# Ledger of designs, part 2: VHH binders against Acetyl-coenzyme A thioesterase (ACOT12)

Target 1, 210 residues: Acetyl-coenzyme A thioesterase (ACOT12), of Homo sapiens (Human) (q8wyk0r340to549)
Amino acid sequence: CIHWDISKQASLSDSNVEALKKLAAKRGWEVTSTVEKIKIYTLEEHDVLSVWVEKHVGSPAHLAYRLLSDFTKRPLWDPHFVSCEVIDWVSEDDQLYHITCPILNDDKPKDLVVLVSRRKPLKDGNTYTVAVKSVILPSVPPSPQYIRSEIICAGFLIHAIDSNSCIVSYFNHMSASILPYFAGNLGGWSKSIEETAASCIQFLENPPDD

## First folded at step 17 (VHH)

Design z1 (from v1 with S31D)
Fold by OpenDDE, fold request of step 19:
Structure z1 (fold): chain B 210 residues (1-210), chain A 124 residues (1-124)
Amino acid sequence: as target 1 above (210 residues)
Amino acid sequence: QVQLVESGGGLVQAGGSLRLSCAASGFTFSDYAMAWFRRAPGKEREFVAAISWRGSSTFYTDSVKGRFTISRDHAKNTVSLQMNSLRPEDTAVYYCAAMTRKSYYRYEEEYDYWGQGTRVTVSA
């Protein structure tokens, strides 16, 4: 896990974005599940398992981008998030969040401190990026109330199809300490992933009032 | 009871400088990020600059980078915009805005409170 350094905030944020792009660009993704608007891919490497959840969404890409990059809204559609609070507004497109999770098999809930870095498409591109990774922040140390968890590399790529629809792809590098629904046997959590994806689609297609 | 009151606008020649100020009251200033927007004649309102609630982070629209500086004073509940090397295209009504920690977008719809604006005119 990377220690947050304000003096290096730009490089850390860029690294966050690049890490997600690299993950998405990997070869060897295999389809493991297909439903109407949702496709799940997995990538099994020597020491890492990754998941890719592809969602077809009837909403403008820019709107999906805004909604997904605001992690304070994550608890509205993702049951694995109880709360998500902004710790710091680092820049226009980089923010630090404190996340809490529901109690599952552990006696204590998990929490996370994450950097969220978002980027709009380049001039000739149509892909939005929302990258997520855990950071060590001295101002938010581990608490006895929570098990401090870690996201190694995760996030969203949002591809515009047309003015009113997009593909939302979620990526996550698997780890034993990541969010609960990715912990354990991925096959056993396929249904949960599908349900969360469906909830996400519904949220994006029917955004709440501001 | 919430108020954002801008001041410091006026007429200035190209290449000149102005310092805008916004006085905030009626809310917990330290819990809000502050920003400046502007509306040029015949154009839509656009983002100019923002500063985090802690005051440690700032960001700017590309056209003002290197020329404008946003700052805040927690003791006085004020946010300022130092504008240097002004250009005719900077002519606009400048608005002060405040947003909670619940959002971090540069979009105007994300802001909870707005000032009435102060006019800046840059002559050629």
Scores: ipSAE 0.022, ipTM 0.453, lowest interface PAE 4.2, mean pLDDT 90
Fold by OpenDDE, fold request of step 19:
Structure z1 (fold): chain B 210 residues (1-210), chain A 124 residues (1-124)
Amino acid sequence: as target 1 above (210 residues)
Amino acid sequence: QVQLVESGGGLVQAGGSLRLSCAASGFTFSDYAMAWFRRAPGKEREFVAAISWRGSSTFYTDSVKGRFTISRDHAKNTVSLQMNSLRPEDTAVYYCAAMTRKSYYRYEEEYDYWGQGTRVTVSA
């Protein structure tokens, strides 16, 4: 996990974005599941399992981008998130969040401190990016109330299909030790992902009022 | 009752300096990012500067970078804007605004509270 350094905030944020792009660009993704609007891919590497969840969304890409980049909204659709509070802004497009999770198999809930970095497409591009990774903040140390967890590399790539629809791809680079938590259990992994993806689609297509 | 009260505006010559201050009351100051906006005559209100809730990050519109400095005092519940090397184009009514941690500084509509503004006039 990376120590946050405000003097390197730009490079750390850019690295966050690049890490997600690199993950997405990897070869070897295999289709694990296909449902109506959801396609799940997995990539198995040494001691690492990554997931790619592709969602067809009936919402403009820019709107999806706005909604997904605001992690304070994530508890509204992702059951793995109980709360998500802004710690601070790094820039207009980079924010630090404290996340709490529900109690699952442990005696106390997990929490995370993450950097969220969002980027609009370049002039010649068509992809919105929302990258997430854990960082270490001295101002938010681990608490006895929580088990501090980590996100190595995760986020969303959003591709516009037309003016009113887009493909939202979620990526998560997970270690074998973290996977059970995200799924609740290994046996229910795909089902859990599908349910979360469906909830995400519903949220994006029916956004709450600001 | 929530109040944001700006002060420090006035007339200044080009190249001069002013320090604006905004006193906040009626809400938990430390839970809000603070910002300055300005509205020039005949123009729309525009973002000038913002400071994060902890004060560890600052943001500026390009035209004021290197000249303006935003700061906050948690003990006094105040936010300040030090304006140096003022230009005639900086002439405007300057507004103090407060926003929650759930928003981004660029969006005017995301701010919960606004001051009445203080007028800054920079003569050529």
Scores: ipSAE 0.101, ipTM 0.600, lowest interface PAE 2.4, mean pLDDT 91
Fold by ESMFold2, fold request of step 19:
Structure z1 (fold): chain B 210 residues (1-210), chain A 124 residues (1-124)
Amino acid sequence: as target 1 above (210 residues)
Amino acid sequence: QVQLVESGGGLVQAGGSLRLSCAASGFTFSDYAMAWFRRAPGKEREFVAAISWRGSSTFYTDSVKGRFTISRDHAKNTVSLQMNSLRPEDTAVYYCAAMTRKSYYRYEEEYDYWGQGTRVTVSA
C-alpha cells in the first residue's frame, strides 16, 4: 500500500492508471459466466485471482464515464458501498476518497482510503479510464469503527461503440489471502457479481437527475 | 435560507483589474467548495474558477489561467475573484456558486446554491 505524497501526485496517479491498463491487457482471461449483456472473466495467477466484468450498456460512453468516475454516486447502484466521501481534489482528474462498506456476518464494517484517477481518451481514441487503488493518508488514519482494507488495483475501462452505447469493463485484482475462499465459493460470487452488474447497467441507462 | 451575494462588478478598460466578492450565509462555509461561473451575452454559462472547501486547491478554465485568482476567507465567509489583465472577451455576468464535497467542479448542475450575478463589462 503506497503512502500518499502530494509532491509525487502526478507519478502516483499515472501509475494508478497504468496498473489498470496492464491488468486489462494480461493474457489468460477465461470466461466463467455469460448472461445477456454481462460477461464475467477470471484470471488465476500463482498468488492472485482477478475478475473482469464486461457489460454492454445503452448509454453514451462519455456519460457512463462521468457517472462511474464520480464515486459519490457509487452507493446509488453498488450495494457493497455505504458511503463515498471526497477527501480532496488533488488534480483535475485525480481525487482521494474515504469509502465505507456494509456490515457482513456481524463483523466490523470495512473502510478504504483510495486514489481515483480518471482519464478521457487520447486524441482519436475511444476508451475512458477510471482507476482505483488504496493509499495511506495520515490525515485519515484507521479508526476503531472500521477494518481498514485495501484495493490493490481496480477500476473501469469504458469503450465507446457508437454515440448511444458503450462497453463498460470492471476489473479487480484481488489479494492472495482470499484466493482459497473465493475458489470454493465462486458460484455465489458469480451470482452476486451478475446482480451488481445489472444494477450498474440500470443506473447508467437511467441516470439520476437533480 | 442560503444566500450568495456577489459584488464588485462594473465597467473597466481592457488591461485593467476588478475584484469580485461573494458573501455567503445560511450554510457552514467550510463544508462547501466555491466557484465562479460566467455568462457572456448570447452564450451559455461557463465555468471560470473553483476553490476547494479548505482552500487547498484551485482550478481555472484555460482562458483565465495566470490572470484570475480565486480565494476564500473563512473568517468573513467570502469567496473572491481577482481579475487582472482584463480583455473584452471577459465581459459577462459572473455568478458565485457553492456545492458540497463532490467529485466534479466544472458542471453547473453539481452546484447547490447560486448568486444573482454581477455584471462585468470590459471596454476596448
Scores: ipSAE 0.446, ipTM 0.764, lowest interface PAE 2.5, mean pLDDT 87

Design z2 (from y4 with S31D)
Fold by OpenDDE, fold request of step 19:
Structure z2 (fold): chain B 210 residues (1-210), chain A 124 residues (1-124)
Amino acid sequence: as target 1 above (210 residues)
Amino acid sequence: QVQLVESGGGLVQAGGSLRLSCAASGFTFSDYAMAWFRRAPGKEREFVAAISWRGSSTFYTDSVKGRFTISRDHAKNTVSLQMNSLRPEDTAVYYCAAMPRKSYYRYEEEYDYWGQGTRVTVSA
């Protein structure tokens, strides 16, 4: 996990974005599930499992970008998030968040401290990017109330199809420590991903009023 | 009742300076980020500057960077905008706005409270 350094905020933010792009550009993705508007891919590497969730969304790409880049809205559609609070603004397009997760199996809930970095397409591009990774912030140390968890590399790539629809691709590079858990219940895991993806699509197509 | 009251606007020559002030009341000032927006004649309201809830971070629209400075005083529940090297293009009604701890400061709709505005006119 990366230590946050305000003097390196630009490079850290850019690295966040580039890491997601690299993940998305990997070869070897295998289809694990296909539902009506949702396609799930997995990539198994040595001690690494990555997931790619492709969603067809009936909403403009720029709107999806705006909604997905605001992590305070994540709890509205993702059951894995209980709360998401802004810690600080890094820039117009980079934010630090504190995330809490639901309690599972009578254990302590997990929390995370993450950097979210969003980027609009380049002049000739059509892809929006929302990158996420955990960072270490001295101002938000681990608490006995939570198990501090980590996101190594995750985020969204949003591709416009037309003026009113887009493809939202979610990526998550998961650590080796999580592999045994998912390997034991791939069906349940896939179902959970599908449900979350469906919820995401619903949220994007029917955004709540601010 | 929530109130944001701007002051300090007026007529100034190009190259001159003004200091706008906004007095906030009716809400917990320290829980909100503060910002200045402006609306020029015939144009839409646009973001000018924002300061975080703790006052540790400030952000500006490109056209005012290096010329404008946003600050806040928690003891007085005020936010200020020091405007130097004013240009005719800065002519506008300037609005003070308050936003809770939200992700992005440039979206006008994220701000819960607004002042009535103070007019700034910069002559050539």
Scores: ipSAE 0.845, ipTM 0.933, lowest interface PAE 0.5, mean pLDDT 94
Fold by ESMFold2, fold request of step 19:
Structure z2 (fold): chain B 210 residues (1-210), chain A 124 residues (1-124)
Amino acid sequence: as target 1 above (210 residues)
Amino acid sequence: QVQLVESGGGLVQAGGSLRLSCAASGFTFSDYAMAWFRRAPGKEREFVAAISWRGSSTFYTDSVKGRFTISRDHAKNTVSLQMNSLRPEDTAVYYCAAMPRKSYYRYEEEYDYWGQGTRVTVSA
């Protein structure tokens, strides 16, 4: 986890995006579930589990990008998020958020401080990027109400298919501190991920009024 | 009643300066980011500058960087736009706008409150 340094904001933001693209490009992803419009892949590295959820969405890629990059809207569709509040603007396309999560088991709920970095495709490209990683921000220290947790690398790659549809891929490199929250037991984690992905599709295809 | 009231517009020669001010009332000023947008005749309204709710960061469209400075005064509930080295292309109606804590400052639809605008004319 990297300490947030205002003097190095551009470099930190670019490395956030690069880390997600590197995770997505890894070899060895294995399909573990295929259901209507949703595929789930896993990648196991040294007892750490990475997850890739691929969703086919009947919405233009640029709209999905706008909706998914705005983390203040994340709780509208993702039940793993109780709140997402903007701490500060870093740039037009890079923002700091404080995230709170629901209670799991008997533990206190978890919270996160993250940098979200979004990027439109390069010239002639068709892939949008929304990258997420935790940062240490002295102005928002851990509090007694929450267990401060860490996202090493997560986010969305959004691949345009045509003017009215896209593939949305969610990636998460699961850290040990958050694994019980996302992985659950073997019998339940795939179903929870599939339900969250279906909620995401519904949100993107039926966006709320702004 | 929420109000944003702009002042300081007028006619100025190219190369000159103007300072726009926006007085805010009817909402908790420190909960809102503030911005200036402008609309030139026959053009779409465009983003000019924004300042975060804490005043800790400022952002500018490329064509005004280095010439315009946005600032806010929490004691007086005002936001200002100092415009230096004005060009004829800066001629527009300038609007003050307020947005709650939202992710992206360039989307007009995220701004809850708008002033009526103040006219700035920069003559050659």
Scores: ipSAE 0.599, ipTM 0.835, lowest interface PAE 1.7, mean pLDDT 87
Fold by ESMFold2, look of step 17:
Structure z2 (fold): chain B 210 residues (1-210), chain A 124 residues (1-124)
Amino acid sequence: as target 1 above (210 residues)
Amino acid sequence: QVQLVESGGGLVQAGGSLRLSCAASGFTFSDYAMAWFRRAPGKEREFVAAISWRGSSTFYTDSVKGRFTISRDHAKNTVSLQMNSLRPEDTAVYYCAAMPRKSYYRYEEEYDYWGQGTRVTVSA
């Protein structure tokens, strides 16, 4: 887990984005589910499981990017997130968040401190990036109310198709702290992943007024 | 009741300096990011500068970088905009605004509270 150091903000933020792009570019992803607008892929490496959920969305890519890069809106569609609060602006496109999650297995609820790095495509590109990684932030230490958990590498790649549609790909390199939401028998969990993906599509196609 | 009161506007010659101030009351100042927006004659209101709730980060629109400085004083509940090397294109009504801890500071619709504005005129 990376210790946050404001003097190295640019390097840490760029590394966050690059880690997501490298995860997405790995070979060996296997399709485990295909339903209408949603494809689910998995990648098994040793005892680590990564998930890729590809969604076809009837929304402009730039709008999907604005909505998905603003984690204060994440709880509106993703039941795995109870609250998301901005701790600080790091740069125009990098923010620190404190996130709380639902109780699972009668344990204390989990929390996270993450760096969210968002990037618009380069002038000739068509892919938006929203990268997420846990950091250690001394000003927000673990609290006895929560089990401090970790996201190793996660996020969205959003690919513009035309002016009114895009492909949204969600990636997550699973950590032990988040495994109960996705792991076990992935075949048995595919319905839960499909429901979350469908909720994401509904949110992006019918955003709340804000 | 929430109030944002701007002061320090006026007439200044090109190349001159002016300091705007905004006094905030009726909310917990340290929970809000502060910003300045401006509306030039015949144009829509545009973002100028923002400062995070802790004052740890500042951001500027490109046309004012290096010339304008935003700052905040938590003891006085004020935010200031020091404007140096003023140009006729900086002529506008300047508005102080406040928003809670949100991610997108350039969008005026994210701001909950607005002042009435203070007029800045920069003569050639």
Scores: ipSAE 0.358, ipTM 0.727, lowest interface PAE 3.6, mean pLDDT 87
Fold by ESMFold2, fold request of step 19:
Structure z2 (fold): chain B 210 residues (1-210), chain A 124 residues (1-124)
Amino acid sequence: as target 1 above (210 residues)
Amino acid sequence: QVQLVESGGGLVQAGGSLRLSCAASGFTFSDYAMAWFRRAPGKEREFVAAISWRGSSTFYTDSVKGRFTISRDHAKNTVSLQMNSLRPEDTAVYYCAAMPRKSYYRYEEEYDYWGQGTRVTVSA
């Protein structure tokens, strides 16, 4: 996990974005589910499982980018997030958030401290990026109420298709400790991922007033 | 009732200085980020500067970096904009604005409260 260093914040933010792009560019992604507007891929690497969820969305890419990059809105559609509060601004396009998660299986709830870095496409490009990575921030230390958890590399790549639609790809780099359990429960996991993706599509196509 | 009241605007010569002040009331000042926006004649309102709710971070549009300084005073519930080395293109109505802890300081629609504006004219 990266220790936050304000003197290097620009390079840490850029490396956050580059890590997501590298994850997305890896070879070996395999389709494990295809439903109407949603494709789910997995990538297994020794002790790591990564998931890629591809969604077709009837919303302009720039709007999807604005909505998905604002993590204070994440709990509106993603049931894995209870709260997501801004700790501080790093730049126009980079923010630190504290995230809390619901209780699962009688375990203490988890929390996260993350850097979210967003980037518009370059003039010749058509892909928006929202990258997420945990950081160690001394001003927000772990607390006994939560199990401080880690996002290694996650985020969204948003590809414009036309003026009214886009493809949203969500990536998450996970630990292989989940992999045997995940494989044995593919039906349940696939349904949960599909339901979360459908909720995301609904949110993007019908954004809240305000 | 929330109020933001700007003061300190006026006429000033190019190269001069001016200090804008914004008195805030009706909300918990330390829970809000503060910003200045401006509207030049014939143009849309644009972001000038922001300061975080803790006062730990400040941000500026490129054209004012190094010349303008935003600051806040919790004892007086004020936010200020020190404007140095003024240029004719700085001529505008300047607005004080406040927003709760939200992700992005540049979107004017994210700001809940706005002042009436104070006019700054930079001549010669």
Scores: ipSAE 0.586, ipTM 0.827, lowest interface PAE 1.7, mean pLDDT 87
Fold by OpenDDE, look of step 17:
Structure z2 (fold): chain B 210 residues (1-210), chain A 124 residues (1-124)
Amino acid sequence: as target 1 above (210 residues)
Amino acid sequence: QVQLVESGGGLVQAGGSLRLSCAASGFTFSDYAMAWFRRAPGKEREFVAAISWRGSSTFYTDSVKGRFTISRDHAKNTVSLQMNSLRPEDTAVYYCAAMPRKSYYRYEEEYDYWGQGTRVTVSA
C-alpha cells in the first residue's frame, strides 16, 4: 500500500491509472461465466486472482463515466459498500475516499481509504478510465471499529459502442489473502459478482435524480 | 433560511485588485465546500475557484491561477476571493456557491446554494 504524499499527488494519480490499464492489458484471462449482458473473466497468477467483469450497458459512455467515477454513489448499487465519503479533493479528476463495508461473518466491518482517478479518452479515443487503489493517509488512520482493507488495483474501463451504449469493464486485482475464500465457494462468488454487475447495469441505465 | 450574500464588486482598472466576500447563513457552513463562479456578458457561467469544506484544498480555473486566491473563515461563515492583476476578461458577475461534500467541485449542478452575484468590471 502506498503512502499518500501530496507533493507527489500527480504521479500517484497517474500511476493509479496506468496500473489499471496494465491489468486490463494482461493476457491469459479465462471466461468463467456468461449471463445475459454480463461476462466474467478470471486471471490466476502466482498468489493473485484477478477478476474482470464485462457489462453491456444501454447508456452513453460519458454518463456511465460520470456516475461510476463518483464513488459517493457506489453504495446505491454495490452491496459491498455501506458508505463512501469524500475525504478530500486531489484534483478535478482525483479524489480520496473513505469506504466502509458491511459486516461479514460477525466480524468487524472493513473500511478502506482509496484514491480514485478518472480520465477521459484521448482525442479520438473511446475509452474512459476510473482507477482505484488504496493509499495510506495519515489523517485517516485505522480504527478499532474497522478492519482496514486494501485495494491493490481496481477500476472501470468504459468503452463507447455508440452514442447510447457502452461496455463497462470492472477489474480487480485481488490479493492472495482472499483466495481461500473464493476457492471454497466459487459458485457463490460468481453469483454475487453477477448480481452486483446486474445492479450496476440497472443503476447506469436508470440513474437516480440528484 | 439559507442565504449567500456577495460583496466587494465594483469598477477597477486593469492590473488592479478587488476582494470579494460572501457571507453565508442558514446552513452549517463547515459541512459545505464553497466556490466562486462568474458569468461574463454574453457567456455562460463558469467555474472560477473552489475551497474544500475544511479549507485544506483550493482549486482554480486556469485563467485565474496565480492571480486569484480563495479563502474561507469558519468563525465568520465567509468565503473570500482575492483578485489581483485583474484583466478586462475578468469582467463578470461573480457568484458565491455552496456545495455539500461532493466528489467534484467543477460541476455547477452540484452546488445547492447560490448568491445573487456581485458585478466586477475591469476597464482597460
Scores: ipSAE 0.763, ipTM 0.896, lowest interface PAE 0.7, mean pLDDT 94

Design z2 (from y4 with S31D)
Fold by OpenDDE, fold request of step 19:
Structure z2 (fold): chain B 210 residues (1-210), chain A 124 residues (1-124)
Amino acid sequence: as target 1 above (210 residues)
Amino acid sequence: QVQLVESGGGLVQAGGSLRLSCAASGFTFSDYAMAWFRRAPGKEREFVAAISWRGSSTFYTDSVKGRFTISRDHAKNTVSLQMNSLRPEDTAVYYCAAMPRKSYYRYEEEYDYWGQGTRVTVSA
């Protein structure tokens, strides 16, 4: 996990974005599931399982980008998020968040401190990026109330199809520590991903009023 | 009732300085980020500067960087905009705005409360 350094905030934010792009550009993705408007890919490496969830969304790409880049909204559609609080603004397009998760199996809930970095498409491009990774922030140390978790590399790539639809791809480079949980219940894991993806699609197609 | 009242606007010569102030009331000031927007004649309102709810972070539009400074006083529930080296293109009605603790400060629609504005005119 990267230690946050405000003096290097620009480079850290850019690295966040590039890491997601590199993850997405990897080869060897295998189709795990295809259900309705959702396609799930997995990439298994030596000690890492990565997931790619592709969603066909009937919403403009720029709207999806705006909604997904605001992590305070994530608890509205992602059951793995209980709360998401803005810690600080890094820039116009970079934010630090504190995330809390639901209690699983009567254990302590997890929390995360993450950097979210969003980018609009480059000239002649059609892909929006929302990159996420955990950072160590001294002002938000681990608490006995939570199990501090980490996102190594995750985020969304949003590709415009037309003016009213887009492909939303979620990527997550899973840590080796969570692999045993998936190995024991692949079906349940896949179903959970599908449900979350469906919820995401619904959220994007029917955004709540601000 | 929520109220944002701007003051400090006026006529100034190019190269001069002004200090705008905004007095906030009717809401918990410390829970809100504060910002200044401006609308030049014949133009749309644009973001000028923002300061976080804690006051630890400040951001500026590129055209005012190095010249403008946003600050806030929690004891007085005020936000200020020190404007130095003013230029004719800075001529506008300046609005104070307040937004809750949200992710992004650039969007006008994220701001719940707005002042009526104070006019700044910079002569050549």
Scores: ipSAE 0.837, ipTM 0.929, lowest interface PAE 0.6, mean pLDDT 94

## First folded at step 20 (VHH; from z2 with S52N)

Design c24
Fold by ESMFold2, look of step 21:
Structure c24 (fold): chain B 210 residues (1-210), chain A 124 residues (1-124)
Amino acid sequence: as target 1 above (210 residues)
Amino acid sequence: QVQLVESGGGLVQAGGSLRLSCAASGFTFSDYAMAWFRRAPGKEREFVAAINWRGSSTFYTDSVKGRFTISRDHAKNTVSLQMNSLRPEDTAVYYCAAMPRKSYYRYEEEYDYWGQGTRVTVSA
């Protein structure tokens, strides 16, 4: 887990984005589920499982990017998030968040301190990036109310298809500490992911006001 | 009842300075980011500057960077915009705005509360 260092904020933010792109570019992703507009891939490396959820969305890519990169809106569609509060603005496109998660198997809920880095496509590209990783922030230390958890590498790649549609790919490097809702069985896990993806599609196609 | 009341506008010669002030009431000031937007005659309202809820981070539109300074005073529940080296292009109605802790501070639709504006005219 990376210690937050404000003097190196640009480097840490770019590394966050690069880590997500490297995860997405790995070889060996295998399809494990295909449901209308939703494909789920897994990648097994040693004892670690990574997940890629591909969603076909009837929304312009730039709108999906704006909605998904604003984690204060994440609890509106993702049941794994109870609250997402901005700790600070690092740059226009890099923010620190404190995230709380629902109670699952333990008396204490989990929390996270993360760097969210968002990037528009390069001049000639059509892919937007929203990268997420945990950081250690001395001003927000672990507290007795929560079990401080860790996201290693997660986020969205959003690929424009045309002016009214896009492919939204969610990636997550899974461990027991970064998937608070991961129940540990194959059938229940796959269905929960499909339901979350469907909720995401509905949210993006019917955006809220304010 | 939430109120944002701007003051300090007026007529100034190019190269001069003005300080705008915005008095906030009816909400917990320390829970909100504050911003200034402006609307030039015949144009759309545009982002000028923002300051987070603690006052620890500030951001500016490119055309005012280095000339304008946003600040906040939690004792007086005010946000200020010090405008130096004013140009005729800075002529506009300036609006104070407040937003809860969100990340897209350049977009006016993210702001919950708005003042009525104060006019700034910069003559050539």
Scores: ipSAE 0.387, ipTM 0.740, lowest interface PAE 3.4, mean pLDDT 87
Fold by OpenDDE, look of step 20:
Structure c24 (fold): chain B 210 residues (1-210), chain A 124 residues (1-124)
Amino acid sequence: as target 1 above (210 residues)
Amino acid sequence: QVQLVESGGGLVQAGGSLRLSCAASGFTFSDYAMAWFRRAPGKEREFVAAINWRGSSTFYTDSVKGRFTISRDHAKNTVSLQMNSLRPEDTAVYYCAAMPRKSYYRYEEEYDYWGQGTRVTVSA
């Protein structure tokens, strides 16, 4: 986990985005599940399991980007999020969040401190990026109320299909310690991912009013 | 009742300075980020500057960077905009706005409370 340094906030944020792009660009992804509008890929590497969840979404890419980059909204569709509070603005496109999770098999719920870095497409591109990684923030130390968890590399790539639809791809570089976060057991892992993906699609296609 | 009351606007020559102030009441000031927006004649309202709820982070639209400074006083429940090196293109009605601890500050719709605005006119 990276120690947050405000003096290096730009480089850390850029690295966050780059890490996600690298993850997405990896070879060897295997189809694990295909359901309506949802496709799940997995990549198994040495001691690391990564997941790629592809979602077909009937919403403009820019809207999906706006909604997914606002992590305060994530508890509305992701059952693995109980709360998500903004800690601070790093930049216009980089935010620090404190996340709490529901109690699973542990006695205590998990929490996370994450950097979210969003980027619009480059001039010649059509992909929006929302990158997430855990950071160590001295102002938000671990609490006895929570088990501090970690996201190594995760996020969303959003590709516009047309003016009213897009493909939302979620990536997560998962360690053994993170797997329980997504499911209570390995057997329910895929189902849980599918359900979360479906919820995400519904959220994006029917965004709540602020 | 929530109120945001702007002051400090006026007529100034190009290159001059103004300090806008916004007095907030009716809500927990420390829980809100504060911002300034402006609407020039014939144009849409645009973001100018924002300061987070703690006052530790400030952000500016590109055209005002280096010239404008946003600050807040928690003791007085005020937010200020120091405007230096004013230009004719800075002519606008300036609005004070408040938003809760949300993720992004540029979106006008994220702000819950708005002032009535104060007019700034910069002559050539």
Scores: ipSAE 0.783, ipTM 0.906, lowest interface PAE 0.7, mean pLDDT 94

